# Miniprotein binders against q96jn8r1131to1294, part 76

Target 1, 164 residues: q96jn8r1131to1294
Amino acid sequence: TLEFLENHGKNILLSNGNRTATRVASYNQGIVVINQPLVPQLLVQVRIDFLNRQWTSSLVLGVITCAPERLNFPASACALKRAAWLLRGRGVFHNGLKICEKFGPNLDTCPEGTILGLRLDSSGGLHLHVNGVDQGVAVPDVPQPCHALVDLYGQCEQVTIVNP
Key: E = the ipSAE of ESMFold2; O = the ipSAE of OpenDDE; V2 = 0.75 times the mean of E and O plus 0.25 times the DockQ between their complexes.

## First folded at step 7 (miniprotein)

Design P4
Fold by ESMFold2-Fast, scan of step 7:
Structure P4 (fold): chain B 164 residues (1-164), chain A 98 residues (1-98)
Amino acid sequence: as target 1 above (164 residues)
Amino acid sequence: GPEEDLFRALDLMYKGLELLREGDFEGALRAFEEAVRIAEKAGNKDYLALALWLVGEVLKELGREDEAREYFERAREIAEEIGDEDLVKYAEELLKEL
C-alpha cells in the first residue's frame, strides 16, 4: 500500500496510517516522500486538503533520485538540486534551474480538492496528472530508481494519498 | 561544461515534446536531433538513448519509417549498454510495428 515515509521534513506530522501529511508550522520544512520507488505505470496521487492563503506560493511536486529513508531534508525541495526534478508554479526545475517555462496548470493556484498525480511511462518520462487528466511528459528521462516527492510549501498545509 | 550541456539537452527534449503537442513535427525533430548531438558529445548514454527514441517517434509520425527504424535500433543498442530493459523492450516493439 502507498504511504508517506516516516522520514520527512521537520514541520510534518503524518496521520491516517501515514497517508495524510500536515505541515504544522511556518511555510517550509514540509517535504514528504512516497514509501516505494516510482516504477513505470504506477500512478501516485495526492489530494490538496488545506490551503493557507497567508502564504504566496504553494506545493511542489516531483521526483527524487537519492535514497530518502535517512536523508536530512532541506527546508525546501529546490535545495535538493541534482537529486530532484520538480514541478513548481508553471515551471519544471532541475538543479536549481528552470528547464521548462510553461507546463501544466499553475500549481500555486490549484484549489483545495485538486488531485495531483505522478506516473512514469515505459520510456522513463515523468507525467503529471491533474484531476485524472494526463498533462503530458514534464521530464523526459528520469534516472532510476526514483521516488515521488511532495513539498508542502507555502499555502499547502495538508495532502492525502488517494487511490483511483 | 558537461552539466550545462546536459541541461541544454534536457531543455531541448522538453521543448520538442511541447512542439509535438502543438503539431509542429519539424520543430520537434530539430529539437530532438540537437539533444542527440549534445548527449552524444557529453557521453551521457541515458539522455542519448531517450533522445534517439524521441527522434524515432517523430520520424514515425512523419511517415519516414526507414529513418525511424535506424533511430529505434540505435536507441535499443544504447539502452542495452546501460541496462535499461524497459527501453530495450519498447524499442523492439516499435521496430516490429514499422
Scores: ipSAE 0.000, ipTM 0.097, lowest interface PAE 20.5, mean pLDDT 81

Design P5
Fold by ESMFold2-Fast, scan of step 7:
Structure P5 (fold): chain B 164 residues (1-164), chain A 98 residues (1-98)
Amino acid sequence: as target 1 above (164 residues)
Amino acid sequence: GPEEDLYRAYDLMELGLELLREGDFEGALRAFEEAVRIAEKAGNKEYLALALWLVGEVLKELGREDEAREYFERAREIAEEIGDEDLVKYAEELLKEL
């Protein structure tokens, strides 16, 4: 079964059998990683449970290609540099650079209850799913192995893994 | 690189806002001043204007009104350059309150 790894950002508390992640302090130090590698056709989904609108931006989704089990996570996913491909706001980012503009919906404005999914297709393309709707290929040719990552940044203080 | 530095400037501004809400004005000032330095080095005028305005807010709360005025005026000038009409208005309103 899919779970968040016990290794996570310092402000995270895991509950619900490691399927719910809550950021209990501040706005950052909220990175969580799924315990299974993201292999082709595996759909990993999280639901936004709670948004604190005192903050300006919200969660980041993506993949990380380094081994996450003992990684010392940085304050935000953007600091993972070459190891991560990230969806933030309406952009796609890699190694601190915006590699695609206006992909999918604005993640900073997705309401509570939104279900966000990550999936690799048979060609290694990373797809974003929003409430069951495939948004298309955000990143072609993702290196493998990789793991799905959620950064509970800013507004997003709680997410829960949900099954399709 | 410059993009990673901008993420750090953004994080510092969010940290400073949290510290302001907690009443840690000295901590907020340090965070916003560092964000100014990073934004200035990166040449990002949008972040620079915002960070300068936030420094001014903290200085005003600390009673350092002459320094606050300087930062609000710098923020207004940069905001005018980039066409940020909201930030121009905010900076002008704060200048009137000093």
Scores: ipSAE 0.000, ipTM 0.174, lowest interface PAE 12.6, mean pLDDT 84

Design P6
Fold by ESMFold2-Fast, scan of step 7:
Structure P6 (fold): chain B 164 residues (1-164), chain A 83 residues (1-83)
Amino acid sequence: as target 1 above (164 residues)
Amino acid sequence: SKEEELFEYAEDFAKLALELLEKGDYELAAYYYLLAAEYALEAGNPELAFEYARKAIELAKKSGNELLLYDAEELLEKIKEEL
């Protein structure tokens, strides 16, 4: 079964069998990673459970190609300089550099209850799904193995893994 | 060490931010100065983090991005606690 790894950002508390991640302090130090590599045909989905509108930006999601079990996470996922492909707001970022200006909906404006999904296609393309709707290929040719990552940044204080 | 690695990332993001600033991309420059400040703070250098956060605030104001400004101001308050 899909779970968040016990290695996570220092402000995270895992509950519900490691399927719910809650950021208990501040606006950062909220990185969590799924316990299995993202392989083709696997759809990893999280639901936004709680938004704190004191903060302005919201969650980041994407993939990393380094081993996550003992990774020392930075305060923000976008600070990952190597082996990271991330979606934030409407942008797509590779190792801290914006590679696409507008992709999919603005993640900073997704309401509570939104289900966000990541999936690799057979050609290694990374897809974003929003409430079951495939937004298309955000990143082509993702190296494998790769691991799905969620950064509970800013507004997003809680997410739960949900089954398809 | 972990702190040396984090410091390298802080410097790299600050260099990228400066390049973006020179091109007039205030919003993206502010964003990368914010990342530089976060890394510098985690690396145990609150003085450098303060410098980068201040640059992020200035550029976020110039960009008109109130959301980014709020994030930068919140980080600056955290940095001040470690000075």
Scores: ipSAE 0.000, ipTM 0.165, lowest interface PAE 14.2, mean pLDDT 84

Design P7
Fold by ESMFold2-Fast, scan of step 7:
Parts: sequence; C-alpha cells; structure tokens
Structure P7 (fold): chain B 164 residues (1-164), chain A 83 residues (1-83)
Amino acid sequence: as target 1 above (164 residues)
Amino acid sequence: SKEEELFEEAEDFAKEALELLEKGDYELAAYYYLLAAEYALEAGNPELAFEYARKAIELAKKSGNEYLLEEAEELLEKIKEEL
C-alpha cells in the first residue's frame, strides 16, 4: 500500500495511516515522499484537501532519484541539491533550474478536490495526470530508481493519497 | 503578505548560495543565486534580482556549466526589462 514516508519536512503531520499529510505551520518545511519507488506504469495520486489563500504559491510535485529514507529535507523542494525534477506553477524544474516555461495547468490555481498524479511510462518519461487526464510527458528519461514527492508549499496545507 | 513570502525565499536562497560559495561549490552556488534572482524579481525587487543574477553568471562561468550560464544570462535580460 502506498504511504508517505515517516521521514518528511519538519512542519508535516501524518495521519490516516500515513496516507494524509498536513502542514501545521508556516508556508514551507512541507516535503513528503511516497514510501516506494515510482516504477513504470504505477500511477501515484494525491488529492488536494485544504488550501489556505493567505499564501501566493501552492504545492510542488515531482521525483527525486536519491534515497529518501534519511534525507535532510530543505525548506522547499526547489532548493533540493540532489537529482530532482519538479513541477511548480506552470514550470518544470531540474535541480532548481527551469527547463520548461509552460506545462499542463497552473498548479498554483488547482482547487481543493483536484487529484494530481505522477506516472513513468515504459521509456522513463514522467507524466502528470490531473483529475485522471494525462497531461503528457513533462520530463523524458528520468533515471531510476526514483521516488515521487509532494511539497505542501504555500497555499496547500493538506493532501491525501488516493487510489487510481 | 505574498511579496514578503517571495522575498524571504529569495534571501534564504542567497544565504545558501553564500555558504556553498565559501565551500568552493561554484555550480550549486550559481544554482541558488539563480533561484534567488527569480524569487526577488517575482517579489517586485528587480534591483536585488539584478545583483543575484550577475553573481549567478560569474559563478556559472567558473563552474563551466554552459546550460546554467545560458539560463542566468536569459534571466538577466528579463530583469533588465523591469529596471
């Protein structure tokens, strides 16, 4: 069963059998990682449960190719120093650098109830799914093994893992 | 406020960049200055963004990372449009 790892950002509280992540303070320190590698064709999905409109930006999601179990997480996912591919707003980022200006919908405007998914295709392409709709390949040739992550940044204070 | 959030992130990235620079990690320092410049620009501070972008260019040249250099130079041109 898919769960969030107990190693997470310091402002995170896990509940619902480690399937719900809540950021209980501030706007950052909210990184969570799925407990097993993202293998080809596995669709990992989270639902946005609660948005706090006090903040400007919202959640970030993507993959990292380092072992997450004992990783010292930075305050935000965009500061990750290891191999990381992230979707933030409309952009695609690799190791902190923007590699695509516009991909899929703007993640800063997705409402509560939105289901966001990550999937690798057979060629290692990373796909974003929004409410069941495949947005296409955000990143080609992601190295494996890799792990799905969500950064409950800014507006997004709660997400829950949901089955496909 | 919204701008305060972005400004705080810019300063945090710049602080990390300085620590990396002190360790001689030019490539990562350039990455963090590039992030600092982007967030400073979004926060409505193009003067600060300009300073960070120039630092990113300097360090990207030292690192030999041509992709990082191109990104930093592109950002600097966008910042100049706001000055």
Scores: ipSAE 0.012, ipTM 0.253, lowest interface PAE 8.7, mean pLDDT 84

Design P8
Fold by ESMFold2-Fast, scan of step 7:
Structure P8 (fold): chain B 164 residues (1-164), chain A 83 residues (1-83)
Amino acid sequence: as target 1 above (164 residues)
Amino acid sequence: SKEEELFEYAEDFAKLALELLEKGDYELAAFYYLLAAEYALEAGNPELAFEYARKAIELAKKEGNEELLLEAEDLLEKIKEEL
């Protein structure tokens, strides 16, 4: 089944059979990647387990199109350029550009217990799901293969993979 | 334009960094100055990128954040190549 890869940000500790990721220090170095490619109709879901409100921003999620197993991750997913399509706050980002200003709910304000999902449709569109509700296409025509990425940034210190 | 959008992001991150600096959150301020420097460089403004990267280095040193310091120093070398 789905697990987080052993290659992850420096501040991450994996537990619960590599299905729970905890950021144990600071606010950054918290990137984790799912161990299997995101193929059409596969729904990958994570639950927000713990928020530390001393920080201002929260988690980022999206997809990466380079091979993640040996990748030297930057301190934050926002530093990833052409290889990543990211959802942060209310924006959709690619290659250092905000490509959509308002999409779905504000990720910086999602409470503990929120379940966030990523899915590719049959046309290669990337969908965000929030508590089971499809928010629509955030990114059309995502290159394949791609992998689901979660950046436990700022407030978000723990997530767990949950089954549909 | 694309360049104008990148510059806007640089300014947004720099403003956030300044607000965090005023609150005494030096580690987050350093991180957002680093992002501001990256976007300023991509926008074709290496002079502004240099200022932001230098600020990130200063704050990372103050907090003893070795990883952020190394990232900022690496970026500063790239910025210097375009000055």
Scores: ipSAE 0.012, ipTM 0.204, lowest interface PAE 8.9, mean pLDDT 84

Design P9
Fold by ESMFold2-Fast, scan of step 7:
Structure P9 (fold): chain B 164 residues (1-164), chain A 98 residues (1-98)
Amino acid sequence: as target 1 above (164 residues)
Amino acid sequence: GPEEDLEYALDFMELAREALRQGDFLEAYYYFDLAVEYAEEAGNKEYLATALFLVGQVLKELGREDEAREYFERAREIAEEIGDEELVKRAEELLKEL
């Protein structure tokens, strides 16, 4: 069963059998990681449950290749300097460097109820799914093992893991 | 392109200001420094000068005065180039305090 790890950003509260993550304070310290490595054939999906528009930026998602169980998370996923591939706003980022200017929809404008998914294909390509629609390969040849990460940043205050 | 780079520069400035509101000067430094990189890539000298000045202010708060001086000098130079007299004066004032 897919769950968020108990090691998470300090502003996160887990509920619903660790399948719902709520950021209970501020705009940051909201990183959560899925409890199982992202292996080919596994589609990890989260639903955006609540958006607070006092903030400008929103949810970031992607993968990390370091072990997450004891990781000291930075205040935001954007501050990860190594072993991270992230989808933020309109861009794709690797270790802080923007490697693609436009990929998929603008994550800062996805409404409540949007279902976002991450999947590895058989060649190690990382795919984003939006409401069941494959956006294509955001990142080719992701090193394994890797772990799906969601940063409840800014506007996004709650997400829930949903089954395919 | 330049318009997208400018939007990211503005987003990073917003993130840095939120970090300052929380009293997190290290996080603010990180985001203002990213704002500098994106404003420079966008070719927008107005936002570049402002972002450089803000990095200088955060570095001063962190006690990194030699680095702060470098950023204030760069901000002043670009502010002079674009005719931003207010920013020139502000940078000169902060340089005298280091």
Scores: ipSAE 0.014, ipTM 0.329, lowest interface PAE 7.2, mean pLDDT 87

Design R1 (at its last look DockQ between E and O 0.06; V2 from the best seeds 0.00; counts 0 for: pae E 12.1 > 1.5, pTM E .453 < .8, unsure alone 69.863 < 70, placed apart)
Fold by OpenDDE base, look of step 8:
Parts: structure tokens; C-alpha cells; sequence
Structure R1 (fold): chain B 164 residues (1-164), chain A 81 residues (1-81)
């Protein structure tokens, strides 16, 4: 069963069998990691449940290749400087460095109800799925094992892991 | 100039009030940069740094506090000139 790990950002409250993450304060400190590592053809999806329009920006989605159980999470995923591949807005980032300017839809403007997915293909390419539509390879070769990471940032206050 | 620093601090405060996180960071960093380059006032620089740290931590109360303190100090420095 896919769940968020108990090791999470300070402002996160887990519920629904740890399948729902809610950021209950401020605009950051909202990193969560899914328990099972990504393996080829496993589609991991989260639904944006609630947006708080008080803030700009929104969730960051990506993967980490370090052990997540004891990771000391920074206040935001953008501060991860190692073992991190992230999708923010329309950009793709590796260890804080933008490696792609425009990829897929703008995550900052995804409405509530949007289902975002991550999937590794057989070649190690990380795919983004949006509402079931494969947006293509965001990262061509991701080291394995890796874990899906969601940063509930800015507007994004709640997400839930959903089955494909 | 001192006036430019004040403007950046004001913009930071406005961005904060609007919830514009990118602009907020931008203006805090600009304010800090100007404080270091133009004024060299250690207390003002520390307030700007504290604002940036508060922003990074998401501490809203301290963030507002330090932005306002930086602005206040900048305005006082301008008045002395």
C-alpha cells in the first residue's frame, strides 16, 4: 500500500491511513515522501485536494534517491541539493539547478482535483502524468531506487495518494 | 542608495501581504544586497538576513517583523542624511 512516510515536513499532518497530507501552517515545511520506491511501470499518483489562494506557487513533485526515512527535510524541496530531481512550475530541477525550462503543464496553475503521477519507464526515464495523460520524460535517467516526493508548497495545502 | 533600499523593503512587505512568494524572496534579497553594498550598516544587514531566514523557515511573524525593522532602520538612516 502506498503511503506517505511518517518522516515529513514540520507543517504536515497525515491522515486517511497516511495517504492524505495536509499542510496546516504557513506556505512551506510541507515535504512528504511516498513509502515505496518507484519501480519501472509503477504509477504513483497524487490528487491535489485543496488550494489556498492566499499564496502563489504550488506543489513541487519529484524524486529523491537517498534514504527518505531519516532525511532531514529542508523547509522546501528547492533547498534539496543532493539526490533530488524536481518538477516545479514548468521547470525541471536537479539538485537545485534548473535543467529544463519548460516541461509539461505549469504545476503552479493546476487546479484542485488534478491528479499528478510519476512513473519510471524501462529505461529509467521519469514520466510525469497529468490526469492520466503521459506528459513525457521529465528526467531521462533516474538512479534507482528512488522515492516520489511531494512538497506541499504555496497554494497546495492538501494532497491524497490515489490509485491508478 | 538608501531610497532604493527602502523601496525594496516596501516591495517585500507588499509582496508578503499579497502572498507572492517569488517576489517576496526577490525583494528581500535585493534589500539585503543593497544594504550590504550601499549602507554597510551591520544592524540593518542583520535585520535583512533575519528576514530572509524567517522567509526560508516560513515563520510569518518573524518575517514581517524583520522586514518592518529593516524598513524602519533604512528610513532612519535616510533621515540622518
Amino acid sequence: as target 1 above (164 residues)
Amino acid sequence: SDEELIDEAKKALEAFERGDLDLLRKYIEKALEKAEELLGDEELIEEAKAALEAFERGDLDLLRKYIEKALEKAEKLLEKK
Scores: ipSAE 0.747, ipTM 0.877, lowest interface PAE 0.5, mean pLDDT 94
Fold by ESMFold2, look of step 8:
Structure R1 (fold): chain B 164 residues (1-164), chain A 81 residues (1-81)
Amino acid sequence: as target 1 above (164 residues)
Amino acid sequence: SDEELIDEAKKALEAFERGDLDLLRKYIEKALEKAEELLGDEELIEEAKAALEAFERGDLDLLRKYIEKALEKAEKLLEKK
């Protein structure tokens, strides 16, 4: 069963059998990681449950390629400079460097109810799904093993893992 | 610089948490000066002005929220570079 890992940002409260993550303070310290690595044909999906629209930016979605169980997370995913491939706004970032200016929708504008998905294809390409629609390859060859990561940043205060 | 702006905002939050209102005002004003130097980021300037207005009214709940929003915006600006 897919769950958020117990090692998470310090402003996160896990509930609903560790399938729901809520940021309960501030705008950051909200990194969560899915407990199983991505494998081909596994679609990991989260639904945006609650947005606090007084903040200016929203969630970050991506993968980390190091073991997450004992990792010390920074305050925000933006500070990950190793082993990280992140989708922020419309950009794709590798270890803090923007490698694509425009991919998929602007994550800062996704409304409540949006279902965001990550999967690997047979070549190790990372795909983003938005409300069931494949947006194509965001990252062409992600090292494995990797884990899906969500940073409940800014507007995004709650997400829930949902079944495909 | 952008790093100086983030450092000033962090020091403002630290001063707020200690209850050091004189130091808090100083760091808010320094952050506003740096936001104006960055030219063209109206949102950051507006957040800093809102923090100063909340401070002058004694509205500590709003002051903390505006400081945190300003930090969030400043971090996002550094990511774009």
Scores: ipSAE 0.007, ipTM 0.252, lowest interface PAE 12.1, mean pLDDT 82
Fold by ESMFold2-Fast, scan of step 7:
Structure R1 (fold): chain B 164 residues (1-164), chain A 81 residues (1-81)
Amino acid sequence: as target 1 above (164 residues)
Amino acid sequence: SDEELIDEAKKALEAFERGDLDLLRKYIEKALEKAEELLGDEELIEEAKAALEAFERGDLDLLRKYIEKALEKAEKLLEKK
């Protein structure tokens, strides 16, 4: 069963059998990682449960290729120095560098109830799914092993893992 | 005071230009606190929040733009007094 790892950002509280992550303070320190590597054919999905409109930016989704069980998480996923591919707002980022200006919908405007998914295709391409709709390949040839990451940043204060 | 908001915004820009990111964060947070308490200007508050978020993400070009916009807006608001 898919769960969030007990190793997470300091503002996170896990509940619902480690399937719900809540950021209980501020706007940052909200990184969570799925407990299993993202392998081809695995679709990892989270639902946005609660948005705090006090903030302007929202959640970040992506993958990292370092071992997450012992990782000291930075304040935001975009500060990761390890090989990291992130979807933020309107863009795709690799280790902090924007590599695509416009991919999929703007993640800063997705409402409560939106289901966001990450999946690797058979060629190692990273796909974003939004409410069950495949947005296409955001990143080709993601190195393996990799791990799905969600950063409950800004507006996004709660997400829950949902089954496909 | 409202003058403190302008001073904090100016100090934030100066800290940015010097590459003192810890001091920059401090002044952005103080400016946001003052904007929320004193002016209640939703656009200024949103720009201050956007600056803080850009800072956390290391987007220094965007951070500079939001700091400059916040300072410009704060100056205009105090000019109307």
Scores: ipSAE 0.007, ipTM 0.244, lowest interface PAE 12.1, mean pLDDT 80
ESMFold2 (binder alone), look of step 8: mean pLDDT 70; pTM 0.564

Design R10
Fold by ESMFold2-Fast, scan of step 7:
Structure R10 (fold): chain B 164 residues (1-164), chain A 81 residues (1-81)
Amino acid sequence: as target 1 above (164 residues)
Amino acid sequence: SDEELIDEAKKALEAFERGDLDLLEKYIEKALEKAEELLGDEELIEEAKAALEAFERGDLDLLRKYIEKALEKAEKLLEKK
């Protein structure tokens, strides 16, 4: 069963059997990680439950290749300077460096109810799924093991794992 | 530096959470000064001014919102460098 790890950003509260993450303060300190490695063909999906439009940017998601159980999370996922591939807005980031300007839809504009998914293909390519639609390969040849990460940043104050 | 701006803004938020209003005012003023000198980002400067005005009016909920928005913007600008 897919759950969020108990190790998470300090502003996160887990509920619903650790399948719902709520950011209870501010705009940051909202990183959560899925409790098992993202193995090829496993589709991990989260639904955006609540957006607070007083903030300007929104949720970030991606993968990390370091062990998450004891990781000291930074204030935001994009501050990770090693072992991280992240999707934010229209961009793809590797270790804090933007490596692609425009991939998929703008994550800052996805409404409540949007379902976002991460999946590795058999060649290690990282795919983003939006409402069940595969957006293609965002990052080729991701090192393994890797772990799915969601950063409840800015507007995005609540997500729930769906289709566990 | 940009790091100094972020540090001052974080100290403002920490002072707010502790109820230390004298330190809060001081750090907001320092953050505004540095935003004007270093970033030249007109939107960030306006948000810092709005935070100071909210403080002067005693609107602490609105003050917190503006400090946090300014921090969000400052962190994103620092990433670009």
Scores: ipSAE 0.006, ipTM 0.270, lowest interface PAE 11.1, mean pLDDT 80

Design R11
Fold by ESMFold2-Fast, scan of step 7:
Structure R11 (fold): chain B 164 residues (1-164), chain A 81 residues (1-81)
Amino acid sequence: as target 1 above (164 residues)
Amino acid sequence: SDEELIDEAKKALEAFERGDLELLMKYIEKALEKAEELLGDEELIEEAKAALEAFERGDLDLLRKYIEKALEKAEKLLEKK
């Protein structure tokens, strides 16, 4: 069963059998990682449960290729110095460098109830799904093994894993 | 925007002058979020983080020092207008 790892950012509280992550303080320290490697055809989905509009930016999601079980997470996912491919706002980022200016919808404006999904295709392409709709390949040839990561940054204070 | 970042920093300093440390913390955090989003001044980001750390551990003398430094930087930015 898919769950968030117990190793997570310090402002995270896990509930609902480790399937709901809540950021209980500030705007950062909200990184969570799925407990299973993202293998081809596995669709990992999270629902945005709560947005706090006092903040400006929102949820970041993507993959990391380092082992997450004992990782000391930085304050935000975009500060990851290696082996990270992230979707933030309208951009695609690799290790903090923007590699695509406009991909999919603006993640900073997705409302509560939005379901966001990550999936690898058979060629190692990372896909974003929004409310069940495949947005296409955000990142080709992701190295494996890789792990799905969600950063409850800024506005996004709660997400829940949703089964397809 | 730079204007929003300066405004949040100014409000943090006003909260400190009123003795509202909880509101101060909130405005410092908002300023830090905006600075990170804008890929702002690295020195400002580091100082804001240090201020938050001092507040969290109850080191009010060190917090005051970082607030004073932030005020000096905000005043310099306003002078450049």
Scores: ipSAE 0.012, ipTM 0.385, lowest interface PAE 8.6, mean pLDDT 80

Design R12
Fold by ESMFold2-Fast, scan of step 7:
Structure R12 (fold): chain B 164 residues (1-164), chain A 81 residues (1-81)
Amino acid sequence: as target 1 above (164 residues)
Amino acid sequence: SDEELIDEAKKALEAFERGDLDLLRKYIEKALEKAEELLGDEELIEEAKAALEAFDRGDLDLLRKYIEKALEKAEKLLEKK
């Protein structure tokens, strides 16, 4: 029952029952949000389907604490500032600040077929999963409610929600 | 090279998106340097210079426009070759 919300970045086209998101233009305006709050122990996973190697950076994953249903999305997730905790490249970011250096793999180099997951633990810690492997706590004490976010930025032009 | 110019221009746009003005200026200057190495593309050089001028004036709307035009022209040069 997990789907991407119909409110999304303007360059996104949803297909496959709103489980596949495709960025159809440029390198930005590609934010999508999962339709259910990220509650503890729910594992939300997306697969990288298509990379356009004309761009240098790739997808951003994270959570937002503002209501996503009618949000006017900015060009990139990094503009969300205080409402967002983001995994970009190797870093963890909040409010424009790098709060952790070298967490998990470099998201700019993950190949097509990589499955990326987000999960909250019982203490509110945000975990990243890569191809089924838990990378640990990227962000402690995430405020609730929060929603899983994917920014199809740069190279990453298509992702699909996959079940565990 | 054309490929290096595209790479520098894309990095400039990424810095713009992040609001990192120091990196933005650096990559615009690198893109201008690469554009000047290209033979026979005066329009691309002019647009890179216009981007720096807009940056210096704090005109972010014009800056974005010129960076996007420079990237578009650099991509067309790669396709031609």
Scores: ipSAE 0.006, ipTM 0.174, lowest interface PAE 14.1, mean pLDDT 79

Design R13
Fold by ESMFold2-Fast, scan of step 7:
Structure R13 (fold): chain B 164 residues (1-164), chain A 81 residues (1-81)
Amino acid sequence: as target 1 above (164 residues)
Amino acid sequence: SDEELIDEAKKALEAFERGDLDLLRKYIEKALEKAEELLGDEELIEEAKAALEAFEEGDLDLLRKYIEKALEKAEKLLEKK
């Protein structure tokens, strides 16, 4: 039931029933959003399918609190200046500003096959899961509704939604 | 890093001087990736985007100007660290 929205970055091609996203050009314009709001009890997971080592940085993931169906996506998720909480490298970012220096593993070094998950707890805390392991609360008190976002940036050229 | 951005910009200029357009495009795109990573420097990002647009339009004079501006900007950012 979970799918990527057909509104996505211009370099994205969706396949596999809109459950696989492939970035087909360059290193950016690779933002995708899950079709359902991230509500407590929902674990959204994506698997890294393909990494292109010609690029330096990798996948960014997080949540946005604006309606995604008709959003004009910027070239990179970290350019979102409103309503965005993102995990990039080791950092946590709110509207493009780093709010935590080191959280969880370095996303720029996660290998192909890594499964990354996002979940809200009952208190509105945003959790990152890496290969099934809860990394803890990255962002407390996320406003709702919010939507899970993945930016296939740099090295990360393909991800697939994985059911729990 | 800022050092990598400077290095990629210099390589782009060298490829331009040699007339190696495939290598030039590669280094412009890598420089743009690094410029975006610096976050918050919208002017540098816009200049890097303008360089790529000039390349796609075949305006080599404008392309050279934007590459040189991006290099100067990147060196200025490195001095502030």
Scores: ipSAE 0.006, ipTM 0.286, lowest interface PAE 11.7, mean pLDDT 80

Design R14
Fold by ESMFold2-Fast, scan of step 7:
Structure R14 (fold): chain B 164 residues (1-164), chain A 81 residues (1-81)
Amino acid sequence: as target 1 above (164 residues)
Amino acid sequence: SDEELIDEAKKALEAFERGDLDLLRKYIEKALEKAEELLGDEELIEEAKAALEAFQDGDLDLLRKYIEKALEKAEKLLEKK
């Protein structure tokens, strides 16, 4: 079963059998990683449970290709300078560098109840799914193994893993 | 220009010291826009966003700290260019 790893950002509390992540302080230190590699055909989905609109930016999600079990997480996912492909706002980022200006919906404006999914296709393309709708290939040729990462940044204070 | 980013951040701090919160918000937002357009430095952009978020929270001590940090980082980055 899919769960969040016990290694996570300092402000995270895991509950619901490690399937719910809550950021309990501030606006950062909220990185979580799924406990299993993202293999082709696996759709990993999280639901946005709670938004605190005192903050401006919101959830970031993507993949990392380094081992997550003992990784010292930075304050935000976008500070990862190696082995990271991330979706933030409408941008796609590789190791902190923006590689695409507009992809999919603006993640900073997704409401509570939105279900966000990550999936690898058979060619190694990383897909974003929003409420069950495939947005297309955000990143081609992702190296494997890779691991799904969610950063509960800014407004996004709680997410829960949901099954397809 | 990069000098405009520093100028707008300084104006934000001056507005904060005067207690003009509407003007403070305006200059923080302009500084963030300029940081994204001109410098592209993600840490500077994130600190500018953190300043805006602190403003929205009403945490004026944290707001002042982030404005000062953003100014310090902007000045260092411009010296490197």
Scores: ipSAE 0.006, ipTM 0.198, lowest interface PAE 13.4, mean pLDDT 79

